Miniprotein binders against Mevalonate kinase. Designs and how they scored, part 24

Target 1, 378 residues: Mevalonate kinase, of Arabidopsis thaliana (Mouse-ear cress) (p46086)
Amino acid sequence: MEVKARAPGKIILAGEHAVVHGSTAVAAAIDLYTYVTLRFPLPSAENNDRLTLQLKDISLEFSWSLARIKEAIPYDSSTLCRSTPASCSEETLKSIAVLVEEQNLPKEKMWLSSGISTFLWLYTRIIGFNPATVVINSELPYGSGLGSSAALCVALTAALLASSISEKTRGNGWSSLDETNLELLNKWAFEGEKIIHGKPSGIDNTVSAYGNMIKFCSGEITRLQSNMPLRMLITNTRVGRNTKALVSGVSQRAVRHPDAMKSVFNAVDSISKELAAIIQSKDETSVTEKEERIKELMEMNQGLLLSMGVSHSSIEAVILTTVKHKLVSKLTGAGGGGCVLTLLPTGTVVDKVVEELESSGFQCFTALIGGNGAQICY
Key: E = the ipSAE of ESMFold2; O = the ipSAE of OpenDDE; V2 = 0.75 times the mean of E and O plus 0.25 times the DockQ between their complexes.

## First folded at step 11 (miniprotein)

Design O1 (from N2 with G93A M108L; at its last fold request DockQ between E and O 0.94; V2 from the best seeds 0.90)
Fold by ESMFold2, fold request of step 16:
Structure O1 (fold): chain B 378 residues (1-378), chain A 117 residues (1-117)
Amino acid sequence: as target 1 above (378 residues)
Amino acid sequence: TPEEQIEEWLEEGEEAKEKGDIEEARYYFSFARKVAEINGDKESEAKAYNELGEVFRKLGRPYDAEFWLAKARRIAKKIGDEKAIAEILQELAKAYEEMGKTEEAQELFDEAEELAS
C-alpha cells in the first residue's frame, strides 16, 4: 500500500520582525512543495522488520531495525492515540538522537539530524513500530526561510495520518483534507516543529497545512482568503544567516531608539493591513491597480526592513538588479541573506532578469502564492 | 548513483506525461532537475528544464513555462547542442503563443526550423 502527500512552503509578504513588536504580519503558501511517499511492505517481504527513510533528492538513505527502535524508545504502540497529539519529552528526544547518531552522519550532513529525529518521532507516535519505506523529496532549499521544516512536518504527518483514514477513497490526483483532519494534522506538525526549532510560532506549519494566507498579530493567527492570483520570483541569495542575532538586533535598536522604531513598527503594521485588505478584495476589475499598489507596499516594507538593520548586501544586489527590469523586491523572513521576493505582474516574462540574477550566483524560482495546503494522493 | 537516479526520474516523468498525469510528471522532472543541478550535470539540467517547461505549459501557466525554457535554452546554447536548442525553442514558441505573443512565437518557430534543417 502506498500513500503520497505534499505540503507547500511559505513566504512572508509583510510584517516580519515588526510582528515581534506587536505589528501585523501576513504569510502565504507558495507552490513549491515537499513530497512524502509512504510505502508499507507486504507481510511476507524480506524487509518487513525495518523502517527505511530515503532522501532520494540528495542521495541519502537511513534504515533502522524495528527491534532497535523499540529498544531505544520502549513504549507500547497499543496505547498510541493518533487523534491526541503529544509532545516529545526531553528523555525521548535524547533516545531518538542516539538512533540518529548510529546512522553515522558525516559532519557536512549534520544539518539533517533534527529532521531525521522529527521523522522518527512522528512515525513512531502516529504509526507505531511497523515497517515502511518513506521517501522525502523537496523543492524547497534548506534553511532559506521558505518554510522547509514546516513543509516536511506537514507533508510527513499528512502521509502518516492518511495511511489509516483512506479506507474507501479512490481517485486520481491530489486532494485536500477536510477541516477536522487539517486541525489534527496542524497540531502534530507543530509538535514536529518543536523538535527542529524548540519554540516555533506556529505560523509556518499553519500556512503549510491550510494553504492560502494567514495574518498573525500579538500571538493570534487568522486564516485569510486570497481573491487574486499573485506570481513571485523568489531569489535565494545562498547567504546563510543567524536568525536569532537578527531578531535580537532589531530589539536592541528598539531599545536604543524607542520613538523612531515605534514609528517604523507602526508603519509596517499599516502596510501589512493594507496588503491583507487588497489581497482579500473581491474587486476583479482592478487587478492591474491592485498589482501596482502591492508593488508600492512591498517597496515601502523593504525600506523599513532596511531601517531595522536586517537587509544585506546580497539582498540589495537582487533589488538593484530587479529595479533595472522595473520590478520591485523585498526580503522575506529573517533577512541578512536568505530569500528575496519579486512581484511578477500579469504578463511579465523573466528570461532577462533571471539570467542576470543567476549569472551573479543567485538561485531563482517562480511560484504562485496563496494556493493549496497539504494534499494527499493514493 | 546520481546519474542513474536522474535517468530513472526523467523516464518516469516521460511515462507520467504520456499517461496525461501532468502533476506526477512535475514531481519527477522537478527532482531530476534538482539532482542534476547538485551534480553539475548540465545536459540533464537542460533536459529537465525543458520538460518542466512543457509541464507548466500544459498546466496552463505559460509564464512559468517561459522561466524554465529560458534556463534550458541558455544551457543548451552554452553546450552547443543544436538538437536540444531546436526542441527547446519549439516549446518556448508554444508558450509564447499561449501568452498571445504571436510575432515572438513565430520568430522562435523559424529559428527552431532552421536549426533542424
Scores: ipSAE 0.876, ipTM 0.945, lowest interface PAE 0.6, mean pLDDT 90
Fold by OpenDDE base, fold request of step 16:
Structure O1 (fold): chain B 378 residues (1-378), chain A 117 residues (1-117)
Amino acid sequence: as target 1 above (378 residues)
Amino acid sequence: TPEEQIEEWLEEGEEAKEKGDIEEARYYFSFARKVAEINGDKESEAKAYNELGEVFRKLGRPYDAEFWLAKARRIAKKIGDEKAIAEILQELAKAYEEMGKTEEAQELFDEAEELAS
């Protein structure tokens, strides 16, 4: 039996950093996917005693005997809790870490450890100790802030849950999950994100699970329906960032300049709300007019992020390049590097701007904003 | 090996495309390009980009096709593969037609013809 799943990445359209201080943020799915293929061997197959993880896009393979997994994770062997998502215990996480260490990851790939741990946990918790080959490939650049970890958790969980769904419900091609299964999926994916990030907000996994857009404010997530197509150029600066340090830096600046920073956060809140209103609007306003309003909001938000001190010379280089081509850009996520969003108005070809950005050592993607969430294919 | 995997995906992508399974083709070509990029295989990179261009045209997304085809053209020019450039230009011209950019499309067709002569 073979099951395929995919989950989208995410971007923050507005509200970065200010959301930590009570402002509204808007996040959206992007049509860059993480794919998961789950294959169960036939009972007569030679590899009927192993769990194999293949990351073909980065040319890695991991394999465990089922006996070794059972030995390392004794307490979870009796409690398949597919319908009841629960947090991974510290003890179980330590046991899983031993299994990951046995794979002898090179130092340069140690960042994968949490992802592999999450894989082992989700698999054993949802499927148990059955043999399988799991192939995971992602279009998302890792560590870029495009929600690669969340997309992994969502896609993996989707494949694992779908393996229990009857063939009678199988449609042709890619299909979305129903609301009940999406809720279950999102809960499991959130628990997976906790393994990777400790205290995730839930934004990234929710966007990846449900797709489209969300509004986030003070811990409350609201699903939005986009009524306008948006296309963006995503530029990965390939500059590493320390998200915690950036967040801390903003908080410290807010302590030093409380009134000014409160005004900055309020301005970002207003931008996020206005952006959400424009995107959800069903009025007869022209696409061009809506795009112009979004451009100005993006410019304003970028200026405010700069005032918070979370921009970077690499981000500014991208902005300057896109400005030469009469395009508007802003950082997405924590800043300090990472990714930059460029709005692509209807009718825009990107050859020249992409050439210049790539010549500067950046990586570019085009993406549709607000697309489908998690999907499965049988 | 990464090289073998790229070749396998390119083949599977072509098969999927021939069967009309465009989403499956997208999958194979997407990861063929990614692994080619990582390994510095410029020939496979250009091929995968060109194939993605065609896939996105078939998906009714000519602007995304342009993104990939323009990248393919840049790589093909860099490696000096004139035949590949001509093929890419033909595909790019079709994408421009689908965008309603008729004049630009004709320029690209003319350039492709000049290279093929």
Scores: ipSAE 0.904, ipTM 0.958, lowest interface PAE 0.5, mean pLDDT 94
ESMFold2, look of step 11: ipSAE 0.872; ipTM 0.944
ESMFold2 (binder alone), look of step 11: mean pLDDT 85; pTM 0.823
OpenDDE base, look of step 11: ipSAE 0.895; ipTM 0.955
ESMFold2, fold request of step 16: ipSAE 0.876, 0.868; ipTM 0.943, 0.940
ESMFold2 (binder alone), fold request of step 16: mean pLDDT 85, 85, 85; pTM 0.815, 0.817, 0.818
OpenDDE base, fold request of step 16: ipSAE 0.894, 0.901; ipTM 0.953, 0.956

Design O2 (from N2 with I22Y G93A M108L; at its last fold request DockQ between E and O 0.94; V2 from the best seeds 0.90)
Fold by OpenDDE base, fold request of step 16:
Structure O2 (fold): chain B 378 residues (1-378), chain A 117 residues (1-117)
Amino acid sequence: as target 1 above (378 residues)
Amino acid sequence: TPEEQIEEWLEEGEEAKEKGDYEEARYYFSFARKVAEINGDKESEAKAYNELGEVFRKLGRPYDAEFWLAKARRIAKKIGDEKAIAEILQELAKAYEEMGKTEEAQELFDEAEELAS
């Protein structure tokens, strides 16, 4: 039996950093996917006693005997709780860490440890101790801030949950999960994100699970329905960043300049709200007019992020390049490097701007904004 | 090996494309290109980009096709593969037609013909 799942990455359209200080943010799904294929061997197969994880896009394979997993993890088939997502205990996490250490990851790939731990935990909690081969491949660049960890958790959980769905519901092609299964999916994915990040906001996994767009303010998530197609150019600067230091830097600036920074955060809040209103609008306003308003809001938000001190010379280089091509860009995520978003108005071809950005050593992607969430294929 | 895996994905992608399963084809070609990029295999990179361009055209996404085909063209020019350039230009021209950019499409068709002669 084979089950396939995919989950989208995410971007922040508006509200970066200011959201930590009570402002509204808008996040959206992008059609760069993490794919998970789950294969259960036949009982007669030679590898019917192993769990194998294949990361083919980075040429890695991990394998455990089921006996070794059962020995290390203090759970059995009777402790399966598919319908009741719960947090991973510290004891269980330590036990799983031993299984990861036994795979002898190279030092340069130690960043995968939390992802592998999450895999083992989700698999054993949802499936138990059955043999399988799991293939995971991602279109998302790792560490770029495009929600790769959340997409992993969502896609993996989707495949695991879908494996219990009866053959009678097997349709041709990619399909979305129903609302009940999406809720369950998102809860499990959030628990997976806790293993990776400790205290995730839930934004990234929610966007990846449900797709489309969300509004986030002071811990409250609102699902949005986009009524306009958006395309963006995503430029990865390939410059590493310290997100914690950037967030701390903004907080420190807010302590030093409380009134000015309050005004900055309020301006970002207004931008996020206006952006959400434009995207959800069903009025007779032309797509072109809506795109022009979004461009100005993006430009304003980028200026405010610059004023917070979270821009970088690499980000500014991307912005300057896109301005030469009459395009508007802003950073997404924490800044200090990472990714830059460029709005692509209807009818825009990207050859020239991408050529110039790539010649500067950047990586580019085109993406549809606000597309499907988690999908399964039988 | 990475090289063997790229070839396998390119083959599986072609099979999926022939069956009209363009989302499956996208999967195979996406990861073929990614591994080719990592390994510096420019020939496989250009091929995978070209295939992605065709797949996105078939999915009704000519602007995304343009992105991949333009990348394919740049790589093919760097490696000096004139045959590949001509093929890519034809696919790019079709994408431009699908975008309603008929004048630009004709220019690309003409360029492709000049390279094939």
Scores: ipSAE 0.912, ipTM 0.961, lowest interface PAE 0.5, mean pLDDT 94
Fold by ESMFold2, look of step 11:
Structure O2 (fold): chain B 378 residues (1-378), chain A 117 residues (1-117)
Amino acid sequence: as target 1 above (378 residues)
Amino acid sequence: TPEEQIEEWLEEGEEAKEKGDYEEARYYFSFARKVAEINGDKESEAKAYNELGEVFRKLGRPYDAEFWLAKARRIAKKIGDEKAIAEILQELAKAYEEMGKTEEAQELFDEAEELAS
C-alpha cells in the first residue's frame, strides 16, 4: 500500500513585523511543495521490522528497528490517539533524541535533527509501531522563510492520516481533505511544529494545511478566499538571519520613537486590510487595475519595512534589479536577507530579470499564490 | 548515486508525461532538477528545466513554462548543445503561442529550424 501527500510553503504578502505590534498581516500558500510518500511493506516482506526515512533529494536515509523504537518510547501502541492530538512530552522527546543520535548525522547535517525527531513522534503517535518506508522530498529551500518546517509537518501528517482512511477512492491525481480531517491535520501539524520551534504561532501550519490565504491579527486567524490570480517571482537571497534579533530591533525602535512607529504600524495595518479587500473583491474592477493597486501597496509596505530597519543590502539589490524591469518587490517574512517577492502582472515574462538576479548569485522561483493546501494521492 | 537517482527520476518523469500525468511528471522533474543543481550536473539540469517547461505548458501555465525554458536555454547555450537549444526553442515558441504572442513564437520557431538544419 502506498499513499502520497503534499503541502505548500507560504509567504507573507503584507504586515510582517507590524503584526507583533497589533497590525494585520496577510499570509498565503505558494505552489512549491513538500512531498511525502508512505509505503507499507507486504505482509510477507523480509523488512517487516523496520521504519525507514528517505530524504532522497539530499541523498540521506535513516532506519530503525521497531524493537528499538518500542524500547525507547515507553508507551502502549494500543493507546493510539490519532483523533486526539497531543504534545510530545519532555521525557518522550529525550527518548527520541537518543534514536536520532544513533543515526550519527554528519556535522553539516545536524540541522535535520529536529525534523527527524518530529517525524518519529508523529509517525509513532499516529501509526504506532508498524514498519514502513517514508520518502520526503521538498521544493522549498531550507531556512529561507518560506515555511519549510510547517510544510513538512502538514504533508507528513496528511500522509499518516490518509493511510487509515477506509473509503476506497477511485480518483486519479491530487485531492483535498475534508474540513474535519483538515482540522485534525492542522492540530497535529502544530504539535509537530512545537518540536521544531518550541512556540510556533500557528500561522505557517494553518496556511499550509488549508491553502489559499489567511488574515492574522492579535492572535486571531481568519481564512480568506482569493478571487484573483496572483503570480510572484520569489528570489532567495541565500542570506541567513536571526529572526529574534530582527523582531527585537523593531521593538527597540518603537520604544525609542513611539509616535513615529505607531504611525508606521497603523499604515501597515491599513495596507494589509486594503490588500485583503482587493484580493477578496468580486466587483467589476479589472484584473489589471487590481494588479496596479496591489503593486502600489507592496511598494508602500516595503518602504515601511525599510523604516522598521528590517531590510538588507541583499534585499535592496533584488529590488534595484526588479525596478529596472518595472516590477515591484518587497521582502517577505523576517527580512534581513531571506526571500523577496516580486509581483508578476498578467502578461509578464521573466527571462531577462531572472537572468540578472541569478547572475548576482540569487535563486529564483515562480509561484502561484493562494492555491491548494494539503492534498493526498493514492 | 546522485547520478543514478537523477537518471531514474528523468525516466519516471518521461513515463508520467507519456501517460498525460503532468502533476506526477512535475514531481519527478522537480527533484531531478534539485539533485542536478546540488551536484553541478549542468547537462541534467538543463534537461530537467526543459522538461519542467513542457510540463507547465501542458498544465496550462505558459508563463511558468517560459521561466523554466529560459533557464534551460541559458545552460544549453553555455554547454554549446545546439540540438538541445533547438528543442528548447520549440517548447518556448509553443509557450509564446499559448500566451497569444504569435509574432514572438514564430521568431523562435524560425530560430529552432535554423539550428536543426
Scores: ipSAE 0.878, ipTM 0.947, lowest interface PAE 0.6, mean pLDDT 90
ESMFold2 (binder alone), look of step 11: mean pLDDT 87; pTM 0.847
OpenDDE base, look of step 11: ipSAE 0.907; ipTM 0.959
ESMFold2, look of step 12: ipSAE 0.869; ipTM 0.943
ESMFold2 (binder alone), look of step 12: mean pLDDT 87; pTM 0.847
OpenDDE base, look of step 12: ipSAE 0.904; ipTM 0.958
ESMFold2, fold request of step 16: ipSAE 0.870, 0.873, 0.868; ipTM 0.942, 0.945, 0.941
ESMFold2 (binder alone), fold request of step 16: mean pLDDT 85, 86, 86; pTM 0.820, 0.834, 0.835
OpenDDE base, fold request of step 16: ipSAE 0.902, 0.901; ipTM 0.957, 0.956

Design O3 (from N2 with M99L K101R; at its last look DockQ between E and O 0.97; V2 from the best seeds 0.90)
Fold by ESMFold2, look of step 11:
Structure O3 (fold): chain B 378 residues (1-378), chain A 117 residues (1-117)
Amino acid sequence: as target 1 above (378 residues)
Amino acid sequence: TPEEQIEEWLEEGEEAKEKGDIEEARYYFSFARKVAEINGDKESEAKAYNELGEVFRKLGRPYDAEFWLAKARRIAKKIGDEKAIAEILQELGKAYEELGRTEEAQEMFDEAEELAS
């Protein structure tokens, strides 16, 4: 039996950093996916006593005997927990870490350890001690701020939950989960994210699970419905970031310049709210007119992010290049490197701008913004 | 091995495309692309980009097809593979045609025919 799932990455369209200071942020799903294939062997298969994880897009494979897994993390009724998400205890996490260490990860791949730990946790708590081969492949570049960890947790959980859904319709393509299963999925994905990040905000897994867009302010997440197609060029600068230092730097600037920074945060709040309103609007305003308004808001947001000190020379190089092609860009997420979003208005072809960006060493993708969340396929 | 995985995914993508399972083809060609990029396999990169172009065109997304096909063209030109260039230009022409960019489409078709001759 085989079930597939996929979950989108995300971007922050407006409001990053200022949201820490009470402003509104808007996050959106992008149609670059992490895919999970869950395959249960026939009972007569030769290796029907093993759990195998295959990261085929980076040529890694991990395998554990079920007996070894059960010995390391013995649950009384682990399958019974699928409907009631719970946190992974520190004791259990240490036991799982031993299982991961036994796989002898190459030193340069040690960054995968927490993801593999999350895989073992989610699998054993949702499925239990059953043999399977699980394949994970991702279109999302790792460490680029596009929500790869959340997409992993969401796609994995979706596949695991889907394996137990009784009303299955084989071979009809990708379908969304119902709201009850999406809520359960999101709660499990949040617990998976806690293993990777410790204290996730819940934004990334929520956007990945539900898709479309969300508005976030003061701990409140509101789901939005996009009513226009948005295409973005996403440029990965390949520059690593220290998110904690960037967030701290903004806070310190706010302490040193409280009146100026209050005005900056209020301006960002206004931009985020206006952007959310434009995207949701169903009035007679043309897509082209909405695109022009969004372009201006993105330009303004980038200027304010620059004033917060979170841009970077690599980000400015991307912006300079895209401006030559009459395109508007802004950083997304923490800044200091990472990814840059460029709005692609209707009718825009990208051959020349992508050639220039890639010649400078950047990596480019196009994506639709605000599309599907988690999906499954039997 | 990565080389075997690329070949397998390119074959599976083609099979999915022949069956009309375009989303399945997208999956296979996306990961053939990624592994080819990581391993520096330029011929497989160009092939995967071209196939992604056809996939997105068939998904009704000719702007995304243009993105992938332009990448395919640039790589095929760097390695000097004139047969690949001609194939890619044919797909680019179809994408421009679907975008209503008739003159650009015809230029692509004309160049493809010139290379095939």
Scores: ipSAE 0.861, ipTM 0.937, lowest interface PAE 0.7, mean pLDDT 90
Fold by OpenDDE base, look of step 11:
Structure O3 (fold): chain B 378 residues (1-378), chain A 117 residues (1-117)
Amino acid sequence: as target 1 above (378 residues)
Amino acid sequence: TPEEQIEEWLEEGEEAKEKGDIEEARYYFSFARKVAEINGDKESEAKAYNELGEVFRKLGRPYDAEFWLAKARRIAKKIGDEKAIAEILQELGKAYEELGRTEEAQEMFDEAEELAS
């Protein structure tokens, strides 16, 4: 039996950093997917006693005997709890860490440890101790801030949950999960993100699970319905960033300049709210006019992010390049590198701007904004 | 090996495309592209980009088709594969037609014809 799932990445359209200080943020799904294929061997198969994880896009394979997994992760009546998402205990996490260490990850790939831990935890909690081969491939560049960890958690959970649903709606192609399963999916994915990030906001996994867009403010997530197509160029600067240091830097600046930074955060809040209103609007305003308003808001938000001190020379280089082509860009996520969003107005072709950005050593993607969430294929 | 994996995905992508399973084709070509990029296999990279261009055309996404085909063209020009360039230009012309960019489409077709002669 084979089950496939995919989950989108995410971008922050507006509200970066300010959201930590109580402002509204807007996040959206992008149609760059993490794919998970789950294959259960036949009982007669030679490898019916192993769990194998294949990361083919990065040429890695991990394999455990089921006996070894059972030894490390004690099975009790609460171990298999598909319908009741629960947090991973520290004890269980330590036990799983031993299993990951046994795989002898190269030092340069140690960043995968948390992801593999999350895999083992989600698999054993949802499926149990059955043999399988799991193939995971991602269109998302890892560590770019495009929600790769959340997409992993969502796609994996989607595949695991779908495999346990007996009613193969043998629909041809990719299908969305129902609302009940999406809620369950999102809860599990959130627990997976906790293993990876400790205290995630829930934004990334929610966007990846449900798709479209969300508004986030002070711990409250609101699902948004986009009523306009958005297309963006995503430029990966390939510059590493320390998100924690950037967030801390903004907080420290806010302590040093409380009134000024309050005004900055309020301005970002207003931008996020206005952006959400434009995207949700069902008025007869032309797409072109809406795009122009969004462009201005993006430009304003980038200026405010710059004022927070989270821009980077690489980000500025991308912006300067896109400005030459009469395009507006802003950073997404924590800044300090990472990805830049460029709005692509209707009718825009990207050949020339992409050529220039790539010649500068950047990586470019085009993406549809606000697309589908988690999908499964049987 | 990465090279073997790329070839396998390219083959599987072609098979999926022939069967009309365009989303499956997208999957295979996407990862063929990604691994080719990581390994510096420019020939496979160009091929995968070209295939993605066609896939996105079939998905009714000519802007994304243009993105990938333009990338394919740039790589093919760098490696000097005239045959590949001609093929890419034909697909790029079709993408421009689908975008209503008739003049640019004709330029692509004319250039493709010049290379095939």
Scores: ipSAE 0.893, ipTM 0.949, lowest interface PAE 0.6, mean pLDDT 94
ESMFold2 (binder alone), look of step 11: mean pLDDT 86; pTM 0.832

